# VH-VL binders against UPF0292 protein AF_0905, part 18

Target 1, 124 residues: UPF0292 protein AF_0905, of Archaeoglobus fulgidus (o29357)
Amino acid sequence: MEDYKPFFEAIDELKEKSENGWVVVVEGKKDVRSLRAIGVSGEIVVFTGYASTADTLKDRKVIILTDSDAKGMEIEKGLVEALKTYGKIPDVEIKRKIFSNVRKEISKVEEISAFYEKISGIEL
Key: E = the ipSAE of ESMFold2; O = the ipSAE of OpenDDE; V2 = 0.75 times the mean of E and O plus 0.25 times the DockQ between their complexes.

## First folded at step 5 (VH-VL)

Design s43 (from d5 with heavy chain Y102T R103Y S104G G106R; framework fv_cosibelimab)
Fold by ESMFold2-Fast, scan of step 5:
Structure s43 (fold): chain C 124 residues (1-124), chain A 122 residues (1-122), chain B 112 residues (1-112)
Amino acid sequence: as target 1 above (124 residues)
Amino acid sequence: EVQLVQSGAEVKKPGSSVKVSCKASGGTFSDYAISWVRQAPGQGLEWMGRIIPIFGDANYAQKFQGRVTITADESTSTAYMELSSLRSEDTAVYYCARESYTYGSRYYFDYWGQGTLVTVSS
Amino acid sequence: NFMLTQPHSVSESPGKTVTISCTRSSGSIADNYVKWYQQRPGSAPTTVIYEDNQRPSGVPDRFSGSIDSSSNSASLTISGLKTEDEADYYCQSYDSSTYHWVFGGGTKLTVL
């Protein structure tokens, strides 16, 4: 048996923060669909570029939820620095918690809902 | 329509410096990283370094560390590459290229400048 | 960091198929996306393949890319060779640990 408790706890933290006004930034529409399927109900914004995304979110609390691959890490780093120019520190730890114990299984945000369905036995 | 337009050819003496410009149009300049790549006559492509304009920070290939400085001016949508202490071996065509990091584009060099020939000779 | 190794030259007749390899010296070729660029004499490079196997708009489907983990290599395959395909071809990948782009040494394709 695999221990997926950290994964579920990270998803619960994501849902709670989303409900409480944190904006989730993702790479694309498939990511939005995946997060909606698992119950993320708050505002989700698709990344449109470092400057444009940071300007949109400069007054918001932000969770960066890009893929756990080279491209996703570069987008995360760039957006962190862009938001930093506005004196804002986004949450990047939720992403680390989600993927840290399931890296052999999934690496993309769009894969979260199918994986969640598989390991929870709940149809989405 | 995105276009990268570079400054014109330069002839420099050994020990001098050269500064090549790369002006971006047709897109949001700050949303993309700009890389600099050189190609000596008859040789392959050699990556020199990159800048993400919103950082104001650049990173450089080990070979060029200490001699190259890459900067960006967001107000004019222009990136610059300055190479100091020029040697004859620095004779090359220098290219700027845009890196795609935006959703909907692909992670690669999607647009290239036309190239700038820098000749280092006495 | 790693290096990407390509053959210096390949040649083939019009209408035939050619494959150019790009081998990664350390770490897995699959760890980072591979891109392929075509550079004709006197021109800036243009992208023919991105994300291992995708083609930009305007690139004919006779160009294809693949990854082979067993040889730790990427390959560019060009079928139905035309004289206009004569060019230098470069593979490229990203070293996410150092934030460096890495180019292969380039392969000169001659169509005879």
Scores: ipSAE 0.007, ipTM 0.558, lowest interface PAE 11.4, mean pLDDT 85

Design s49 (framework fv_cosibelimab)
Fold by ESMFold2-Fast, scan of step 5:
Structure s49 (fold): chain C 124 residues (1-124), chain A 123 residues (1-123), chain B 112 residues (1-112)
Amino acid sequence: as target 1 above (124 residues)
Amino acid sequence: EVQLVQSGAEVKKPGSSVKVSCKASGGTFSDYAISWVRQAPGQGLEWMGRIIPIFGDANYAQKFQGRVTITADESTSTAYMELSSLRSEDTAVYYCARESYTVTSGRYYFDYWGQGTLVTVSS
Amino acid sequence: NFMLTQPHSVSESPGKTVTISCTRSSGSIADNYVKWYQQRPGSAPTTVIYEDNQRPSGVPDRFSGSIDSSSNSASLTISGLKTEDEADYYCQSYDSSTYHWVFGGGTKLTVL
């Protein structure tokens, strides 16, 4: 049986920051539903392009939560650079903590809620 | 109105280089990636490479690696494709195309294309 | 690292339905979204289908896209075929593992 404590701790950190004004950026609507299902209650924004998303978020605290695949990393890198033009440093560490502990099981944000149900035994 | 306007036709000698421009207007240049695609006379579409202007990240199809360079100038909303060591087989219409991000699936597609630039390589 | 294979040509008479296939050589056709482009002589391509089966504004509902995992292929179907549909059609997908766009070889549609 694998120890999933680090995964749960990362999800808890995500929830707490979301409740305290951090905006979570995701790739699509399925990701929004997945995060809502596990109790992420704060503002979630769907990525709409590098400069336009950064402009929307220039005065906000930002968590980038894109997929752990090549495309998700490309979006993360570009959004980090776009936010940097506003002097903003987003949180990319929560994503690393979530996926590094379960990289053999899931790589997509949309998969988080079903995986969370599977390993926690909690109905969402 | 979104428009991609490319530079004019060029005639080049074998062994030389060509640099084609693609100027974006009517939309936010820094929001999108720009791909370059060529089409030899009577042939199909061939992807060459792409750039994300906001961070200058470019990648290329293996066939063109080492002789193609794609760059962007955000101040002029212009992308460039430079192809070196030209051969007669490089005679083609070269297109730029904008990669737009879809919010539903989180995937890119080519929503606007430039008019094309004919590059003829002959002696 | 995959190829998309299309028939070189298809033909059909006005008013009928034609289907153009696009077969993926490795990995699942469903792993990445498929796009379809129409190119008339002397013109740049235009998008007729994106995200497997979505139509851009201005594209008639006679154009539809589908995915068939059993044959590992995507299909573009044009019903109520009109003479102005005569063009070359290209499928395209994105290889997210290599950041590469892949085009099919193209299909010439003749309406006779």
Scores: ipSAE 0.008, ipTM 0.630, lowest interface PAE 8.7, mean pLDDT 86

Design s50 (framework fv_cosibelimab)
Fold by ESMFold2-Fast, scan of step 5:
Structure s50 (fold): chain C 124 residues (1-124), chain A 123 residues (1-123), chain B 112 residues (1-112)
Amino acid sequence: as target 1 above (124 residues)
Amino acid sequence: EVQLVQSGAEVKKPGSSVKVSCKASGGTFSDYAISWVRQAPGQGLEWMGRIIPIFGDANYAQKFQGRVTITADESTSTAYMELSSLRSEDTAVYYCARESYEVKSGTYYFDYWGQGTLVTVSS
Amino acid sequence: NFMLTQPHSVSESPGKTVTISCTRSSGSIADNYVKWYQQRPGSAPTTVIYEDNQRPSGVPDRFSGSIDSSSNSASLTISGLKTEDEADYYCQSYDSSTYHWVFGGGTKLTVL
């Protein structure tokens, strides 16, 4: 039996910020579906390139939620740097909180909803 | 002024490990990635791996996976490259290089290089 | 994974133009930006071209880069060749599938 309370708390923080105007950036459409399934209700944007995504989001509050793998971390770093050119500081901490507590179980955003369903016992 | 300063030359025995440091000065350590590249005597540049210090996780070239570990200490603005199970073929100059993000292209490029650290592996 | 292939050596006389090629083994050369580095004997490399054809501050306009999709190659061209241009030159590109850097084998430029 694992203690998944920190995972659920991180997901709740994500939902709260999403509902309050933060834009969530993900790598693909499967990630969008996963986040919608667990109740992330606000704007979600699919990454389309560093400059184009940063230009779209330069006036927004941003949560970067890419996969917890080498590619996802590279996209996160590049997007952080692109947003810095607009004086923008995105939230990267929510992703760390989500995956650090379940890193032996999942590493991809698209896996969150199935994992959430499995450990909560609730059908999504 | 931006500079990458590496640790001094090392002489190691086969089977041992070496840890080379790369201290960055000027600029913000979290604003870039650090790559490690080696060059055996008279040979070309060979990429070993990189780290994005803000995350702490590193990527490695397949050839070095399992033998190389790249780490970073943001408090001292220093990146490290540790290579284990040394062989004579690992004798090389080891460089660190800074990867800066170019907003217009959406890609990284190496803008500054360390001076290099000679690692000699011999009995 | 792909490889970048450069000629082992090129030579040319002062004042002439030299071109060094960098050919990608699989996938398109245009899929990722190409960088070029100059390494003089006893020195660390320095960047002479980034983003296929951009020059860093301080690099003279005698240095230019280009991409040729038909031959799947990038080229570094140095016009008005000077003796101080004698060096090893390396191309580099990024493998976006693995997030790994790839270097060409290097080209020794002799000016004589």
Scores: ipSAE 0.006, ipTM 0.530, lowest interface PAE 14.1, mean pLDDT 85

Design s51 (framework fv_cosibelimab)
Fold by ESMFold2-Fast, scan of step 5:
Structure s51 (fold): chain C 124 residues (1-124), chain A 124 residues (1-124), chain B 112 residues (1-112)
Amino acid sequence: as target 1 above (124 residues)
Amino acid sequence: EVQLVQSGAEVKKPGSSVKVSCKASGGTFSDYAISWVRQAPGQGLEWMGRIIPIFGDANYAQKFQGRVTITADESTSTAYMELSSLRSEDTAVYYCARESYYVDSSGRYYFDYWGQGTLVTVSS
Amino acid sequence: NFMLTQPHSVSESPGKTVTISCTRSSGSIADNYVKWYQQRPGSAPTTVIYEDNQRPSGVPDRFSGSIDSSSNSASLTISGLKTEDEADYYCQSYDSSTYHWVFGGGTKLTVL
């Protein structure tokens, strides 16, 4: 559907970057399962704390993909600041692109796969 | 082993200030937030504020805004709570508590460790 | 900004089941995770439930948590009551709009 083209394009960008060495940081294991279901194939890391996650990722290209709620934004802000101490700037735009186009439907990363299946007609 | 060890009991005069310390051992200090909670004799738990050391700033409950200051020193793994303009109603046990993530959960923050408490008595 | 309301006290006999409620004054109880803390006399609080219904290691399965969106409340249920369960219990949730923690007023559980 044309209304959801930006959402699909953001998911495609996520998949492409993941395949090309970007590490995706999520809040939990449900998020990992959701992203695997839609074809995110690269490394996914579960957030374990600001400094410990940033230390793990200090030499990596990073996409922060936390929920689109206030707590998810707090985690994103803290991770951005932690990675900044290593001179790293993570990608936070993919998350914005994903959620801004489906603002009334979903706000959690764990919901992406079911929503993707619903609007694409593809069984995951 | 993780422990939060607080400074000892204080007796203060009205109008003075008190600074309570909370030293963390056993964990990565910068991975956690530290909250301060007080409890007046026979009363409930009252949240005062929190600090995420990596942000550099703290946020405070409205009731304490302007007279509480929460700081953290990452080099000594110590958080501090300073309360000014003390009155007899500030007589309470003051607790620090660590907000940490459980690695497998999507809604991760809870107070996993508490300090032993510091009794502050305000009397003329 | 919201408040969490608990009953001031509950009592029940050993071996029975007790339920303590925690009602949110505005916004949905389901919007943020609920935690429950136990405070025995003379001690610092300890966590008995996190993420609405999860138990930390070492907490017996007699303790359980639940959310009821229709009443806008969370509940802590303790089955097989023991004398050592006598304590004050506090619910807590996070106000993500203000970045503030909110505690309930606390419930004194008497086991007699």
Scores: ipSAE 0.047, ipTM 0.668, lowest interface PAE 5.3, mean pLDDT 86

Design s52 (framework fv_cosibelimab)
Fold by ESMFold2-Fast, scan of step 5:
Structure s52 (fold): chain C 124 residues (1-124), chain A 124 residues (1-124), chain B 112 residues (1-112)
Amino acid sequence: as target 1 above (124 residues)
Amino acid sequence: EVQLVQSGAEVKKPGSSVKVSCKASGGTFSDYAISWVRQAPGQGLEWMGRIIPIFGDANYAQKFQGRVTITADESTSTAYMELSSLRSEDTAVYYCARESYTYDSSGRYYFDYWGQGTLVTVSS
Amino acid sequence: NFMLTQPHSVSESPGKTVTISCTRSSGSIADNYVKWYQQRPGSAPTTVIYEDNQRPSGVPDRFSGSIDSSSNSASLTISGLKTEDEADYYCQSYDSSTYHWVFGGGTKLTVL
């Protein structure tokens, strides 16, 4: 069977950082719903544009959690560059850890909660 | 500033269902989650479930899974809790409570306002 | 899943200080914020503490909260006890693994 321990560890790290003041940036409202369902309780911001989002977050610790598809990767790269203008380096490693071992099962943040429910046996 | 007003007391027969309403005023209904909590006579507080109106998604305590349905109508700023297959043990005061859910990292996610309570009596 | 355990009852005289504990059965008490609610007879609960130790506007500074990781417990402390403090007190925390709210069993405070 596939080893899902890295996935669960990445979700735990996400939840811990979220509780400790890190702001999670996502692409849309379905992503917010998915993350709330698995217990991400801190601030979540929906991406509204590179400069505007970076300006809102210039004094914050940031986790970029966009989809693991072409568009999500482009948004991540653009937001990293925009935050760099403020001397900020966001966390992009959590996203890599979440998706790297489950690429064949899910690629979108909105899919995380249903997948978590399926492999953990916990009803959401 | 904020007020949660619940529907009036009800007397129900075993095997029937009850639907309690909770109307919110003051503040944006969609920015906040609504939880339902019950209290049997002389007993403690028991969490039943919650809904996030902007997503329409509800989640439920395991004890009530399959018997409780929580819904929200954003147009009337009203949340509902329906409990089916009533038995005498369901006799309780049912409360709605607002969770602050403003997507900020302030940690103000607590039950900041409560409804007045609705007494549901289940008797033959 | 975890449970929160409180003493059934505590009592103290007016003007004195009382402490009510809330012990978490599994996982660390520090893993999730703790809230405290006051319920006077015939009334809905009201929040007296959130985020472990913060007071909502209008709650007297006689109410304070704390976390003790060594005992895996949260505590509500009420100083300068008044007769109107007589109520049931409930702790609450969030189980982020199941996204469920968990209440303690409640403590009846008698001020004699």
Scores: ipSAE 0.006, ipTM 0.509, lowest interface PAE 14.9, mean pLDDT 84

Design s53 (framework fv_cosibelimab; at its last look DockQ between E and O 0.69; V2 from the best seeds 0.00; counts 0 for: pae E 2.3 > 2, unsure alone 74.9 < 75)
Fold by ESMFold2-Fast, scan of step 5:
Structure s53 (fold): chain C 124 residues (1-124), chain A 124 residues (1-124), chain B 112 residues (1-112)
Amino acid sequence: as target 1 above (124 residues)
Amino acid sequence: EVQLVQSGAEVKKPGSSVKVSCKASGGTFSDYAISWVRQAPGQGLEWMGRIIPIFGDANYAQKFQGRVTITADESTSTAYMELSSLRSEDTAVYYCARESYVYESGKTYYFDYWGQGTLVTVSS
Amino acid sequence: NFMLTQPHSVSESPGKTVTISCTRSSGSIADNYVKWYQQRPGSAPTTVIYEDNQRPSGVPDRFSGSIDSSSNSASLTISGLKTEDEADYYCQSYDSSTYHWVFGGGTKLTVL
């Protein structure tokens, strides 16, 4: 049996921070759709490059929500370094909390909404 | 208009090193990764390695590990590829290429701009 | 790490349709997006297809890409062949597990 409560709690934390002014950075438009579908209501920015994205976000509180695969980790690492040039430390823990308990099920942000629907109503 | 301009042709002796430059203009250099690809006369394209200038990390194809060094200077928007211990079979056209992230339609990279190529001839 | 295998050469008459395959040696072809590059003699390559089936601005709709998971291959299809389509064509995919770009061996297209 999978324990999905940590996944739902991580999604709730994401929603709460998003509603309170944190900007969520994702890799593509499918990720935006997925996050909107599960109720993420605040600002979402699509990654357009390391320096240009960091410049857009230099005065903001940032959550990096890239895919949990090699490419997504590379984008996360580069964006963290770019944001450091502005003295900013983004939140990368929400992503780890979301995917850490469902690694065998999903690894892409675009998959979150369908997975959320599939397991909605399950709590352990 | 984005353009990658490479240094001129070189003739080198076996056992020496060559350092090819690739200067980017018309875009934000620190937003992109730069790959190096070579092509021996009449042969196919062979990937050598890449660098993400924003954090300075480079990775290399196994065949070139230990002989190739890829670096970048963000202040001059220039990437470099240095190949050591040259042999006659290293005679090739060397290309730099920009890795553009496709954010509007997907979560992938492709080589959107290529340098004109630099012919390196290794002969005694 | 995987290899991408292409036929060495293909040929077809003007106005006809040609298909060039690109077969992945291990793992699924669908695991990573496939790109196609065209290289004319004396020139750097240029992109004709990205994201399996997308065309860059300026590439005619005669060029199309597809994926066939059953044969573990990608295909570049060129319809209405013109003599200016004569070139070498290379497929490419990204190995996200190693951060390596992988090129196919290339296919020489002759239009006769």
Scores: ipSAE 0.318, ipTM 0.784, lowest interface PAE 3.8, mean pLDDT 89
Fold by OpenDDE, look of step 6:
Structure s53 (fold): chain C 124 residues (1-124), chain A 124 residues (1-124), chain B 112 residues (1-112)
Amino acid sequence: as target 1 above (124 residues)
Amino acid sequence: EVQLVQSGAEVKKPGSSVKVSCKASGGTFSDYAISWVRQAPGQGLEWMGRIIPIFGDANYAQKFQGRVTITADESTSTAYMELSSLRSEDTAVYYCARESYVYESGKTYYFDYWGQGTLVTVSS
Amino acid sequence: NFMLTQPHSVSESPGKTVTISCTRSSGSIADNYVKWYQQRPGSAPTTVIYEDNQRPSGVPDRFSGSIDSSSNSASLTISGLKTEDEADYYCQSYDSSTYHWVFGGGTKLTVL
């Protein structure tokens, strides 16, 4: 369980920021459901396009939480560039912290809730 | 309605270069990636590369690395594909296609809109 | 990287059902969603299937897609074949290891 401590800490940080007004950007609605299941309660925005999503979030504190795969990295990179046009620097570290120690087990945000339940023993 | 309108047919000599344009209308240009696909007479579809306009950096099929350049102008909603060192086997119809993002279900992409195609003929 | 292999041609009579296969050479066919495009002569391709088995609006339900992990292949099935279905069909998938879109070789469907 100690090996998963960084994962849980990252999740706690995510929840805390979310509760404090940070907007979490995800790739799809399944990701939203997964994050809600683990207790992320703040605003979650589903990616709809680089410019459109950036425009929606231009005045917000943003966490980008895309999948830890090639496609997720691409979306993250593009969205970061789009947000820069508004002088916005999003948090891309939460994602790194979440997946850093569990990359062999999960890579998708939609997998987080099931994984959380599995390792914690807590039914969500 | 989304439309991709490409530049007209080209006739080129071997060793020369061709630049084909693809102007998008009816949508947010910077929300989508633009791919270029060619089709030689009687042959199949061949992906050449793509660009995400907001990011500005293109990636290419290995076959065309060093010979193709894909660019985008957000101010005019136009993507470009330049192919250099033309050969007879480059004779083909060249298509631009928009990559749509499906975020509500499977977080996937597909080419939902295509240009009308541009015939490039390379002959001595 | 991987390739997608399709039969060069298939043919069937109107009203019948035809299936076009698309086999992935390496990796799992399920790693990335498969798309299918229809191309009629002299026209640009149009999407008939995305996400393995989803149809865009306007595509009739005669068109369906499926995945077979055991054979590492995708299939496009056209039921109630119509003359208007005569076209070239291409499967497509994304190679995330090389950042390439990959097309199958295409299949010419002839309606007899």
Scores: ipSAE 0.255, ipTM 0.779, lowest interface PAE 1.7, mean pLDDT 93
Fold by ESMFold2, look of step 6:
Structure s53 (fold): chain C 124 residues (1-124), chain A 124 residues (1-124), chain B 112 residues (1-112)
Amino acid sequence: as target 1 above (124 residues)
Amino acid sequence: EVQLVQSGAEVKKPGSSVKVSCKASGGTFSDYAISWVRQAPGQGLEWMGRIIPIFGDANYAQKFQGRVTITADESTSTAYMELSSLRSEDTAVYYCARESYVYESGKTYYFDYWGQGTLVTVSS
Amino acid sequence: NFMLTQPHSVSESPGKTVTISCTRSSGSIADNYVKWYQQRPGSAPTTVIYEDNQRPSGVPDRFSGSIDSSSNSASLTISGLKTEDEADYYCQSYDSSTYHWVFGGGTKLTVL
């Protein structure tokens, strides 16, 4: 369990921010289901396009939680740029913290819940 | 209703350049990526590259790196593909296509709308 | 940085079932959803399968897709084959490290 302490701490930070009004942006509804399973309770928005998603989130505190692969990084970069036009700086660091210590095991947000169950022993 | 309308057929000499336009209507141009795909007569589809208009960066297939430039003009909802140093083997139909997000997962990117194609003939 | 290999051509009679394979040369076929496109002569391609086995609205349910991780391949299956299904079919995936799209070489389906 000690090897995955940073992963669990990042998940706790995600849950805390979600409870405190931060909106989490994900790539799809399988990601939503994964995050709900581990207890993310606040608003989660599915990415539908760069300009449209940024417009709906322009007055919100935003966490970008796209997959940790080239595709997810491209979406993150584009959404960061789109939000920048509204003077918003989304949190992109929680994603880094979540995946940095588990890079060989998972890279997709939809995989988080199953992985969480596996390493914690807790059935979700 | 999304439509992609491309510029007309062109006949070019070897060593010259061609610039094909792709005007999008319907939908939100800055929400999506625009890819370029070519097809030589009797041959298969070949991905050339893509642009995400919101941040203006293009990503190119290795084969075309250095000869292709993909740009976008958000104000006119138009993407462009310019291919330089043309050779006879560049004779092809050039398609633009929109990369779509699929709501079911939000992670499947496929080309949901295609332009009609632009025939570029390179002849001496 | 990988190739998708398809048979060059397949033929089947109307009413029969045809399967078109798409084999990935490196990396896992399961790492990315596989898409399938149909292209009739003189037309732009259209999507018939996404997310490995999902159909866009308007695509008949006789089109189906599958993944076989053990052979590192995807398959497009068309049952109840109709003459209107005669077309070229392309599989597509992307390279996870670059997000570059890769098309298979294409398969010419002849309905005879």
Scores: ipSAE 0.507, ipTM 0.828, lowest interface PAE 2.3, mean pLDDT 89
ESMFold2 (binder alone), look of step 6: mean pLDDT 88; pTM 0.888

Design s54 (framework fv_cosibelimab)
Fold by ESMFold2-Fast, scan of step 5:
Structure s54 (fold): chain C 124 residues (1-124), chain A 123 residues (1-123), chain B 112 residues (1-112)
Amino acid sequence: as target 1 above (124 residues)
Amino acid sequence: EVQLVQSGAEVKKPGSSVKVSCKASGGTFSDYAISWVRQAPGQGLEWMGRIIPIFGDANYAQKFQGRVTITADESTSTAYMELSSLRSEDTAVYYCARESYYDSSGRYYFDYWGQGTLVTVSS
Amino acid sequence: NFMLTQPHSVSESPGKTVTISCTRSSGSIADNYVKWYQQRPGSAPTTVIYEDNQRPSGVPDRFSGSIDSSSNSASLTISGLKTEDEADYYCQSYDSSTYHWVFGGGTKLTVL
């Protein structure tokens, strides 16, 4: 029986930061729908390119929440470097906390809501 | 209006090198990755490598590692592909292509291609 | 890297439907998005399908893409064939383990 408490704690941290002005950056619209379904209420921005996204977010607190695959990691790295030119350090730890606790079950942000629904009845 | 414009055709001798340019216009150059693809006469498309200009890093297909160098100059919105130690089998049309992030897809794909540059290697 | 295998050629009459397959040699075809490109003689390729089954603006709805996990393949289907569809077609996917783009060998479509 796997302990899902760390996964729920990471989701709660995401919700709390989102509600307190952090902008969540995702790869696509399915990711937006997934995060809304689990109660992420703050601003969510879809990635549109490294420099343009960083310019949009240069004055904001940022959480990068891309997929845990090679392309998602490339986007994360590039956006970190782009934001660094504005003296900004985005949060990449929330993504690590979310996926490291469920690495055998999901790797895509769009999968979070269905997985959350599946396991929430077990943990209360 | 986005366009990739490549440098003109070249005729090179075996053992020399060639440097092909790809100038982007009508979009934010630093937003995208640029891939290089070649096509020998009557043959298929062969990926050579890519660069993400904001990283300054390029990665290359194993076949071309050590002979190809891909660079980018953000100030002129131009990507370059240099291929050294040319042989007759390097005769091909060389394309640059933009890997864009399209909102609806959530993924990169080759949305714009350059017109191609014919490189002929002959003695 | 994995390989993407396409038939070398396909042919069909105007008005009919043709399907071009793209089979992945290792790993699941569903692990990475599949793109399809059309290349007419003397021209650079253009995208006809991206993200497995999406069409860029301006591509007719006669073009569709699909994934079949049981055969580990992607397919490009062109219905209502027109002579202008005669071209070479290439599938493409990303190998996330090596950070490499992979092209299929290409399929020559002849419309007679």
Scores: ipSAE 0.023, ipTM 0.670, lowest interface PAE 6.7, mean pLDDT 86

